# Ledger of designs, part 20: VHH binders against Adducin-related protein C1289.14

Target 1, 324 residues: Adducin-related protein C1289.14, of Schizosaccharomyces pombe (q7lky2)
Amino acid sequence: MLSKKFTPLSLKNAAKCINNSLRSTYAITGVNLTRGLATNSKVDPKTYAPKPEFSSIAVREMLRKSCLHEFTDEEVATRIELAAAYRLFGLEHWNENILNHLTAKVEEPDGTASFLINPYGLRYGEITASSLIKVDEDGNIKHPGVTGDVFGINRAGYVIHSAIHRARPDVKSIMHNHYPYAAGVSCVKHGFLELAQTSHQSGPVTYHDYHGIVVDKGEQKSLAEDIANKDILILRNHGIITAAESVGAAYYLMYQFLAATEIQTHASANALGDMNNLFIPNNKLVEKTFDVTREKHFSGAKYGIKELSAYMRLLDDLDSSYRT
Short names: E, the ipSAE of ESMFold2; O, the ipSAE of OpenDDE; V2, 0.75 times the mean of E and O plus 0.25 times the DockQ between their complexes.

## First folded at step 12 (VHH; framework vhh_7ocj_1)

Design bb2 (from aa1 with Y56W; at its last look DockQ between E and O 0.42; V2 from the best seeds 0.00; counts 0 for: pae E 3.8 > 2)
Fold by ESMFold2, look of step 12:
Structure bb2 (fold): chain B 324 residues (1-324), chain A 125 residues (1-125)
Amino acid sequence: as target 1 above (324 residues)
Amino acid sequence: QVQLVESGGGLVQAGGSLRLSCAASGFTFDWYAMGWYRQAPGKQRELVAAIYRGGWTRYGDFVKGRFTISRGNAKNTVYLQMNSLSVEDTAVYYCAAGNEALFEYLRKTGDFDYWGQGTQVTVSS
């Protein structure tokens, strides 16, 4: 338990991606292994899965397909960006099994909004632009993606996203996870502290009290009220949400905020639990740092654009299949 | 140029209510956690309530649900609604601004970015 805490995340992520890429490269695409095994053997140790439709062979065959020609240019771009974000979450181990979700809004030609979300049953490392499921605000499937009716969405998980998307027309993408350092900060009374320069890019954060996995209509309303017009919501005893105008922005905020919670955790540990041992920054400095990084575009582009672009190039070097 | 100006103090009967206000000027109000401390004669200054930039609130143990802190960012003002007052609540109440961490553990008043001059609250029987 403790030894994993000090393992470099990027090294493990790179090894995982390389293994997945090699498996995809060497997949038996010219041989229908599932059909042959189903007619010839009782249990094949090489291909067994608890359900045939969830097998590696079946899932990989679906994921080779593309449905992108069916969608607008805007939706295709959004699908590629969101699929990249899923892959990056997987590389960073920011996913929690298959249970968390990232969403992105797309505008339909008729002016209505639709939302993209992962199929419930795929690892984040398996997500492709064509595998994303499109739903309406209520979570009803409008387009199932290339996995068809094999997977659906986690409706309970989507409810949180829909509550915020309804309340915030300016938000294009919502990202959520239970990364241990952020979840840990959500469990302490003082919450998030603006201790280091990395932290100051987050802006003011808001909080929402934990009410369990099931979110009813009253809690959906209070969730929307609690995030207000802010970009980062800490879910007490749970995790965090970033909400932003683009997929890249939501990913960038997640990256920076998770790093900030890790810094806070280390700073608190080094202070031996005594906050009097910490240097506490003046909030004029906090505001200045936020202004120059988030509002004044010192990078020459809105936050998240160059960062997501750079990490998409990393994904392309490792395995560009998220673009399918 | 920076000012924190408390108001709303005064004399009140036990069981009564008061609403304190702290008007802020000379700094960007939205970027600060705000709070109230109190100090009775011969006692150390103690946290009454704090409200973080994101709206999270914290109360001293003695408050026991009787007080409510709020902030009006458009008015650059933090409020303290005090209900069910008792003689033990008699003190000078000070408004403070700073980083959220300062309202948790730190006892050094000089670590805060700004303090008000205080407003007297006196509760009589």
Scores: ipSAE 0.257, ipTM 0.693, lowest interface PAE 3.8, mean pLDDT 83
Fold by OpenDDE, look of step 12:
Structure bb2 (fold): chain B 324 residues (1-324), chain A 125 residues (1-125)
Amino acid sequence: as target 1 above (324 residues)
Amino acid sequence: QVQLVESGGGLVQAGGSLRLSCAASGFTFDWYAMGWYRQAPGKQRELVAAIYRGGWTRYGDFVKGRFTISRGNAKNTVYLQMNSLSVEDTAVYYCAAGNEALFEYLRKTGDFDYWGQGTQVTVSS
């Protein structure tokens, strides 16, 4: 119920005092706050790279560009296919970091041959059709693409490719890597074994002895002799080369051969050090399998065409930037 | 028809030399490692030498550097140069074609793809 009222007290007054304007001119001695030169730390943690030209920002800017309008339709197609192969190698982890090389031959309007190769410094997952560098037979850059002026090419690696391209005019594409299982096969005396159906699809293999990193003219000659008319060259103590009539064929040969080397490794391991534990097919079966899968165009298209095309569709689903 | 035809065998005096040849036909030579086996009377067939597709060679323990297997410049031919022959080397020598794995693991002779008919080598004292 109850009501209580308490009252509004008034208090009025407090006064006016006007106090005066004393203009004391305190000379603000301009303490030149020496703005500590914030040492503009030249390092931006968000964008830092060991070399600015190799930064994410710089590389992405380059790769946004396309120079495909400068080339023939045939070259454009080859660039796209080769770029796809690089991306596929990257997806499968067939490449050793930024090393190794895939090349493709391009016929120039004047009838001469040029070759496409990767910029030395891009990840395989960064390779685009426009990023590929065009070189002559000696490895001189004819067209740098959109990245070649910055990255250049690995000339030492190209020497091997050049030797084979010169020796094999029928070869359009050469692919090289150091895939561990395949490199392992290259380090054993008996070499590649025809152990499984997958193995037989690669075709006959040939070998080249290890001479170190330096490839001289003599070695180029020996490489040409050793590869002869074969599509697979095992570089002892080094790695593998596939050479074929198309980018797709070279890619699929590599796929088949690398799978075969994995099988050999697993089979050897499961054999527990005793070869008597292996089932070894006779070479009649090897030849038969090869004839069916290669010579008779088992897929209904040229070797590697359906296989590369299928995985180009995969790349399109994942990242189609390889096409630019 | 697949054929391995051996030649070059014969009679030789101890310390002498022979060169065996094997001409292969009727199959894709590039798929095959090639080798020489021998069989002496009352003994098992044994590997003398093999040459793999990569050019790597292996020899039986008894060879001790006396023999050399090679591929010829002629297509589909393998040779066995035999030096410092002894009476113990008397045997029928057979050319064989097969998978490298078969040579490496000394598989039974029946596991090889192709065999020659053999050539007699006789070393007299």
Scores: ipSAE 0.423, ipTM 0.766, lowest interface PAE 1.3, mean pLDDT 88
ESMFold2 (binder alone), look of step 12: mean pLDDT 81; pTM 0.831

Design bb3 (from aa1 with N99Q; at its last look DockQ between E and O 0.01; V2 from the best seeds 0.00; counts 0 for: pae O 8.8 > 2, unsure alone 64.6 < 65, placed apart)
Fold by ESMFold2, look of step 12:
Structure bb3 (fold): chain B 324 residues (1-324), chain A 125 residues (1-125)
Amino acid sequence: as target 1 above (324 residues)
Amino acid sequence: QVQLVESGGGLVQAGGSLRLSCAASGFTFDWYAMGWYRQAPGKQRELVAAIYRGGYTRYGDFVKGRFTISRGNAKNTVYLQMNSLSVEDTAVYYCAAGQEALFEYLRKTGDFDYWGQGTQVTVSS
């Protein structure tokens, strides 16, 4: 669970932000005190945005709509799960502003595969199931969702996801971020250390060397080769990717791996930067822990299902609008 | 029973080539990084090459592009192709298995999960 990352102050701050939004004087009439005292500008302080289509009013109106009735039950479920994952990333501050992306595969009625991704321009905390944009493998929009005509997708950001989805038909969901502890591990030569029991549950990792911010076709091929059949790819000097057979699995794997990188950071500091001061466990024990924790019997469900469900209930307590 | 069995060592003239193999049994091969170390008499054991679970490779500085490590996961075997050998390459070569990080630095040999018995490589001038 995310309980250590949902401090009482964090929950109090979320509730305070919601209450401030509700107390805003952005009434439909557009009247507020600051307009009465404003200079001779045409700018309305309550509603101004650099572009009118990006304004809070315009975006909130779009996000109140639902297009879920247009989709199969399987796609609706996937959209709700992925929207929940976006909200959880935002709540944990695993995202980098509006950058990075989470994707999930859906099957179209005609048998083709499509992919869901966030609109480029929404915060993770704004994502709803209906706001997700559906694209083909190449990033061409098949359904814009309720905001996609305004925001579109980040094609450059999608390329990494597309490369892996194409190579791994078994993968339903791919998640990526630059979380500082994981990014820090991506910057050290020895990489990830399987130190604590939490670390052992994440499973084996693989690595991809940094080639700059642009991902061309050659690098897409090497990304696919480097992740191979693994579920965790460390992008050196960049961040990390999880890839899994469900949204819940990709999410919970990210949760466990990010926690493991934080443990490594603390262990390294406690070792005073000397690798000889670390107890590095035998891989036989690591493998045993991984095998037993990934068995369905261990939790009573497949990996990530109960864990995502529990966190969705947390989201419902805070703000269930991701389900729209 | 866990076993790492090296083969392919022997006597070779300077400038020649050898291919070392290390067959692994008794453990889940895909769970381990694999590598080669060497040790000449009176010297410390030093990294020759390592290949990580995902295929990422590392080489000791002295290799200078002459050696290539590879792994056949279906055969549970790691290989070391050694070209342009010189007398300085004479050593016992050991196969090792462990976490990837162990191959990034000189570490106590007891930190590795498994070692082979070693195979002698002798390069004559």
Scores: ipSAE 0.060, ipTM 0.559, lowest interface PAE 6.8, mean pLDDT 82
Fold by OpenDDE, look of step 12:
Structure bb3 (fold): chain B 324 residues (1-324), chain A 125 residues (1-125)
Amino acid sequence: as target 1 above (324 residues)
Amino acid sequence: QVQLVESGGGLVQAGGSLRLSCAASGFTFDWYAMGWYRQAPGKQRELVAAIYRGGYTRYGDFVKGRFTISRGNAKNTVYLQMNSLSVEDTAVYYCAAGQEALFEYLRKTGDFDYWGQGTQVTVSS
């Protein structure tokens, strides 16, 4: 029912008085903030390095650069593979700090051979395809890459690689480290033992006696003689060398051999100092296993190709910067 | 005592040529990378040219093919042939050497082990 009309009262007026708020001229007394003499501390804790050229900032700046456009497709491929190998060594802690070397041969357009080697001062985890330094047979720098101007190469270490590369034209890549288990094997008279299936996959090994850190021409000759046609050279009291027809092959050979040396170390420990406590396979079984794994291309590809490729994919997932 | 002695600087007209020489003594020359730097008044020292032990060469961006660095091993001397000189090339030119016996590298600008006293090159318009 009822309609009641209640009338919309006209509340007009509440207009105007937005009064003149007093411009209090607060004289901002210019507190002369004495610019505390920022003691130009010569040392910035965030960026400090013992040498500025080796700082994180400097090294990162270098490693952002690529010089791959300067090289043939073949060299670019080799650089990427070798860089991957370095990263993998770093990932597995096969390298001794910034020491050791992996090299790869590059055929120049004129038919001469050059070699790629790491800058002496980069961590293996920092190495990129462009950071690798190109050298001649004598270790003279032909191309510094993006970091070689700062770091250069370890010539003493290259002498061993150079000797083997000269003696073995079939070898494309040489890898050297001081992995503790392998170095341990190099320090005992009986040397490497064929104890497990993993051991047999490495193939035959050879030995070179210790002559100290200085390699002269005579020792280069002896290195060539000692390695002969073998792919694994145990440097007594020093470390291990793998030499192979590809970067992938050298890498996988290193993987297999180092694993075998770990097995030998563990087996020896469990044997409690008595060789009679070891099961040692006969040579026929060793040869049979080696033939199946190496001669018949057990993987369906050349030795080391699938193995390196698989772990390059791992690196791509982790950090693909090695490709640049 | 290690010495790097520059020579061959002087006054030349624009478009002219100079050949700088740096005679090295007191160290094994063949084990060092060598370089030429220049410093103009009020400017920073900059790389002109560098040569590795293995013969690899690099040049500053301003060189544009005008200059050539070379070394004479028998004379323990490094040379800088400068052609097509311009007024902007006026500077003190410094010879530098850097490398250790077991390590081969070319240091960045300012990090060389040894420096010459410099030779003045003045290019007039």
Scores: ipSAE 0.012, ipTM 0.293, lowest interface PAE 8.8, mean pLDDT 87
ESMFold2 (binder alone), look of step 12: mean pLDDT 79; pTM 0.825

## First folded at step 13 (VHH; framework vhh_7ocj_1)

Design cc1 (at its last fold request DockQ between E and O 0.52; V2 from the best seeds 0.00; counts 0 for: pae E 3.8 > 2)
Fold by ESMFold2, look of step 13:
Structure cc1 (fold): chain B 324 residues (1-324), chain A 122 residues (1-122)
Amino acid sequence: as target 1 above (324 residues)
Amino acid sequence: QVQLVESGGGLVQAGGSLRLSCAASGFTFDWYAMGWYRQAPGKQRELVAAIYRSGYTRYGDFVKGRFTISRGNAKNTVYLQMNSLSVEDTAVYYCAAGNEVLFEYRGDFDYWGQGTQVTVSS
């Protein structure tokens, strides 16, 4: 049961966990840790970790720091938004532990592009604006953030994002996961169906064939070609990607599309595997809904802006540390 | 105004080949699965081939590997390469656009073309 429609109790549990973490962080602000030293001391149950630099105390100390004063206002805003998206992915359980990645583009003062990505080793719920690592298109670290000296980036995971960012200068943010309902849709021959109104915001989806866990240069090129100028790429036998003009748009598109794949799963089951039992909306009506929601901005703001803002207020109520 | 315009039909000798094209206009091509149906005089319309947005293809049983459907999304065009034609392939060939389920279960389509005649002589 991974439904994001689960009871308010699930949100209360997340709030409780976040509050406890914040209080723990403040309580240990004066502690200095001896990292990497071989000692004859016995294991301390309160502080033990497989490696001292990975311990709760060491990580919380790094995450308490801010490096935001080093960046432009544009980068700071982008870091806050992307950190919020990471926290929201974690709350929804859209992540696979510390794997998968979200990226966002920032323009440097000299006109070059850089990209933000999570440190490989932090849970999504631990991400802060200052913890995000800044890389160039090739994945070379330009700024390690407050934890990047310890955790670095997952270069293999970044390759998919890099391929799309290179091909799509209009894209600010790319988000990827293996959410079970979306991964399930990626395994069926007919693919994604725009069955319910929730489903109609995706636009025409695109598809990319499974080439195994390693993405080489040839596959990078075909990834870019397959997504073309669209917003959603279904990775067959794998998962999905959203690519959008803002962090909010990429996040909210993911939110809606994952819900749509869950709806398709339930509808298919209720139809007992017989597609003749489905009410199929006329594609012209689907296109109209897409135009209204995505192109005409019927909400009164560009897609994803109000939605990300609302959920950032939720995060602020729970634990505003992502802003650090 | 929506149009599906078939071309490439005509007269061909048995054993020969034809390539049909269907140019789409008046709607966003990327939203649609595309396909071909045919109807011989006095016969029911039957599925020849479909290509889904996912890239999955379907063929009528009678095709037996002789035909290949493809789509050029940049040109808003779907193609049907027909090889090893026989007299039984003589029919009007219609382009169709719709949802993948319509091609799977032969339901009503959103759009149909006017058809192109294919005649195979012995």
Scores: ipSAE 0.354, ipTM 0.737, lowest interface PAE 3.9, mean pLDDT 84
Fold by OpenDDE, fold request of step 15:
Structure cc1 (fold): chain B 324 residues (1-324), chain A 122 residues (1-122)
Amino acid sequence: as target 1 above (324 residues)
Amino acid sequence: QVQLVESGGGLVQAGGSLRLSCAASGFTFDWYAMGWYRQAPGKQRELVAAIYRSGYTRYGDFVKGRFTISRGNAKNTVYLQMNSLSVEDTAVYYCAAGNEVLFEYRGDFDYWGQGTQVTVSS
C-alpha cells in the first residue's frame, strides 16, 4: 500500500518585528519662564520718600552727627535749651506741622549777635542742639548745623523774629505759633481777657494788625513799634509771639499764655453767649497776681528756669537726643 | 495814689477842634481799658469814646466820626481828638479807666478823673 511522501512544509517566514522604539522626544518645551526681570523698580517701598534727601534714612543719618564741639559753652547751652523748647512744643502739639519758629540770640566772640533757628522741614520732635541753624540778623546762614545744608531756613518766618530782636536787645528768645485757642483770641475785637489767675501771670499783651503773609520793611517797623516793651505780641488773625530774657522764660510764658487762651475759650463757651455770666476779676487783683508771680520771682528762680528745667528732665526720660 | 488828670478843655467856636489829654498815674496802665465820658448840665453821663487794651475803639452814637480816641506810646496818656465841634458838645468831659468787659456790659469803671470843661460857642 501506497507510500505517500509527506513533503516538509518550509515554515521560514520569521517576520522581523522592527521594534521602532518611537523615542518620543518629548521636547520639553522649556517654558522659558522668562522670569520677568522684576525691573528693579526704582522705588523701594521700605525706604521711599517723595524727596530722597528728606527720607527717614537721610534725616536720621544727619541727626546722628554733633557739631557742638565747634561752639562756646554759652552757645552750646543755648542750643540745648532751644532744642528742648522745640521738643516740648512738639510734645504739646503747639506747633502747626513743620511751621512756626523759635529763636534764641547768641553772642559771638566779636560782640555781634547771631540767632539760632530751626531747619525748615524737621518735625519739632526731631530737632537736636546740632540741628539748629545759626543766622545773622538778615537770615543769612552763618553755620548750617548738621541739617541746614539740606533744609535751610524759613526766611519769611524769620523776618518777624529779626524785627523784634533788633528792636529788643533785652530779648534773648522769641517763640511763635498758631495754637488754635490763641489764634482764636487774635481774631476777636476785645482780644485777650484777664479771666483767671493763669491769665494774670502771663502779663500785659500788645497787638499787631494783620498785613498778610509777607512781611516787608514797613511791617518790620510796625512790629517793633507794636511790641514796645511787652513780652506777648498778639498777631491779629494769625497767632502769637512770646519774647523774653531767656529760652526758659519765653517757653514758660508761652505755656501760661496758651493755657490762658484755653481758659478764655472755655469760659466764653460756658457763659452761653452772655458775657454777663462771667466773673471778672478786679484789676487790682490782676496787678497783684502779676507782681507776685513775675516781678518778685515767685518760683525762687528767674522766670522759666525751674519750669524749663523740670520739663528738660521729662525729655531726658523720653528721648535725650535733643542734647546732641 | 491813683490819679486821672484831664487837660485840654476850654472855650472853642463851633466848627473848631480840641484835643483832650488824660494823664494816668498810681496804677499800671497796661491792665486798663480807657474811656472818655461827658456830662452836660441836666443830662446823664454818656460814653464819648473807649479804647480797649486790644486797641479796639468804641464811640457814642453822636460822635459820627468827629472824634478819635488814642493811646500815647510813651506816657500813660489817653487822648481825645475832637473835630467839628458843636454847641451840643458842651459838657464836662471825664477820663475813666477800667475793664473792657465791665465797661461794655455793665458800664463800670474803676477810676475816674475830675473832669475838664469843654464849652462850644455859637
Scores: ipSAE 0.755, ipTM 0.885, lowest interface PAE 0.6, mean pLDDT 90
ESMFold2 (binder alone), look of step 13: mean pLDDT 85; pTM 0.866
OpenDDE, look of step 13: ipSAE 0.693; ipTM 0.851
ESMFold2, fold request of step 15: ipSAE 0.342, 0.295, 0.269; ipTM 0.738, 0.701, 0.694
ESMFold2 (binder alone), fold request of step 15: mean pLDDT 84, 84, 84; pTM 0.857, 0.858, 0.855
OpenDDE, fold request of step 15: ipSAE 0.749, 0.749; ipTM 0.879, 0.879

Design cc2 (at its last fold request DockQ between E and O 0.52; V2 from the best seeds 0.00; counts 0 for: pae E 3.4 > 2)
Fold by ESMFold2, look of step 13:
Structure cc2 (fold): chain B 324 residues (1-324), chain A 124 residues (1-124)
Amino acid sequence: as target 1 above (324 residues)
Amino acid sequence: QVQLVESGGGLVQAGGSLRLSCAASGFTFDWYAMGWYRQAPGKQRELVAAIYRSGYTRYGDFVKGRFTISRGNAKNTVYLQMNSLSVEDTAVYYCAAGNEVLFEYLRSGDFDYWGQGTQVTVSS
């Protein structure tokens, strides 16, 4: 995917070079500057994009708009929460470029369900509550948001979400990524291991075999059967799905589970090639830990509520534009 | 409260088959890998077969394709189909529940639960 040639030191040197160039430019340009429109046939270094509708200027103009007044208060709240989750995925670098997707269910006034998903073409760090596209179960656009006429949705990426949302009316939010440690665990036959306290909040995980990047109707049904009533589905040779009753719960479960897969990777590497070097917890304690943290709500609130709230405050300190 | 109850053992002639069952109660089956160990008199307990929560299965080298482990999560039961039995398979067979890693040791581990065992006797 993305190639990075610069080391951390090389990146610092590149930043210094850019800053010195900008300083020199400002010193030379001491005369009044005029704003003007260049002809469309000429490349303007400050505004060029491979396609004009994808340019920073065009996209920023769309993203400054709000369409939240068109929606119920409940949908607005859901849009803000999901946009926050997208921003947090971007900060954590859990997104694979602009790929993968997060969805959240919205109940329409007539009792039917609709689903929110990102426009395919925005970075997770660009997502706003108004930029989210509303679709039906089949991925047909019900409301394009402020950018959906330009970008649309990734229909192939939505299919996994649709399959689970159809089967699980109790689920409000589904989150998916290919985070390397979780994808790595999806590639091993023993699967996910209960090794550390962080791991034990996942609940019993489920598995779905790899059938390639195209999900046909038969696989959609088996996908729904495989996740059953559980919260985590490991897609073998692919990635991971969390499914939960709220955006906060789906987000924090993803946070905990990705950390758990990283712990498993490190513990396995530190075992020095000998499984007897691992301290193995009693699964009685694993089940008790899950009960306390998930079922008894150790935090004093439903799982994910305090956690999402805390990280939304972090986002507000950094850039609150996800709320538009 | 917790019980692992083995059944299906008994006497069988060499070349015959038996199907062992282990019914679990008093714990949530979905949290556990399950397996079978055996112990003959004067011998160490050894892994026969394991089935992980992921569905992955392991077998002791002596099994040589003759046995098949399966689990019915809805029935809280693990099964061992034993075919082509020989006198060397005579042992007490124990059901075990625990973390998947313990079954990688090919020896008895610190499992959360053990059954009381069921005798399998193969006659010549």
Scores: ipSAE 0.448, ipTM 0.784, lowest interface PAE 3.0, mean pLDDT 84
Fold by OpenDDE, fold request of step 15:
Structure cc2 (fold): chain B 324 residues (1-324), chain A 124 residues (1-124)
Amino acid sequence: as target 1 above (324 residues)
Amino acid sequence: QVQLVESGGGLVQAGGSLRLSCAASGFTFDWYAMGWYRQAPGKQRELVAAIYRSGYTRYGDFVKGRFTISRGNAKNTVYLQMNSLSVEDTAVYYCAAGNEVLFEYLRSGDFDYWGQGTQVTVSS
């Protein structure tokens, strides 16, 4: 029966109200989050260096420059010769990494002395005439060359050179290294031995005691006293110094002395620890050899001139960039 | 002419001191190690002291710290300070010049130069 008519409840009304106005002008303060894109500057493997100023790119750019036009002809010549000496040391591996120093005196137009030295950080194979730094007797930079503003000088190392230059006005160039054979000679009590003809040409040697790596004023004085008028100073437990009237002379003296120390090392090894196994010429022959080779211009030129010139020609064949 | 001239020898009482000097001339002093030898009557010549160009010094076993050898570079002179002298130190003392290796060999016959010697007499 009962037809219960399920009346469809009228879902109409609830549309109305939610009109109202609150246009709250949320001023979106655009916080420009300039996310500082941390430009994760990716290391460029092609150009990376521990310090960018010492990178291959930076150094090459410096070394392309020349400042030789700023100097006298005499200074230019000295710069080229000294640069050649640095390159030659590098070729022979006479230097300890980027350490050691070769210096040359330059007479300024006002009559004062300045000195050329290497930038502290270049390989010897990178040295050019313009890369050399001009300093005063205290190691203050007078002219930075093309590299001095970036590299500076090794002041501690220069102190030794400065002391000797002050004491020896006759000396134009000083060369210092720690070549193992020469350093070995500096570590033995009997010192350098005049064993071979090569040895006799170096001249008499003198010695300086080891006082550590720091050279104070007292040691500067003792260095001056110890070198006296000699051209070769053996720094005990350290290395050697050659001092001479020209860059060429200092270079060739270094060559002869280092060769002599190699001979001493080989002879000592062959002697099997017994000095009685050595043949040694008498000192009369040593004096005679030295007299003929040094005092009488045996080569037909001043000592070191032909020798440096010959090896400058070698450098010209290999890489003439040292002249810039 | 090459010369080594010894001086400073003489008569001294036991316990006394002498300073010997050797003045070198006529050769380049810078090439040479220098030394002192002595020879007593009826005994062989023996090394007393040597000083090398390096400044290294060596002494005979009998020296026992009593003697000191030194070099005066500016004067081409070598010195031997002898202290606490005994009768056994009586001898002629000779200055010698040679290379360092010769002094190491203790060979008296092969030195480049010898002095004429100076007499040292120590009395009891």
Scores: ipSAE 0.739, ipTM 0.874, lowest interface PAE 0.7, mean pLDDT 90
ESMFold2 (binder alone), look of step 13: mean pLDDT 82; pTM 0.843
OpenDDE, look of step 13: ipSAE 0.711; ipTM 0.855
ESMFold2, fold request of step 15: ipSAE 0.334, 0.390, 0.292; ipTM 0.718, 0.750, 0.708
ESMFold2 (binder alone), fold request of step 15: mean pLDDT 81, 81, 80; pTM 0.840, 0.834, 0.828
OpenDDE, fold request of step 15: ipSAE 0.720, 0.724; ipTM 0.869, 0.870

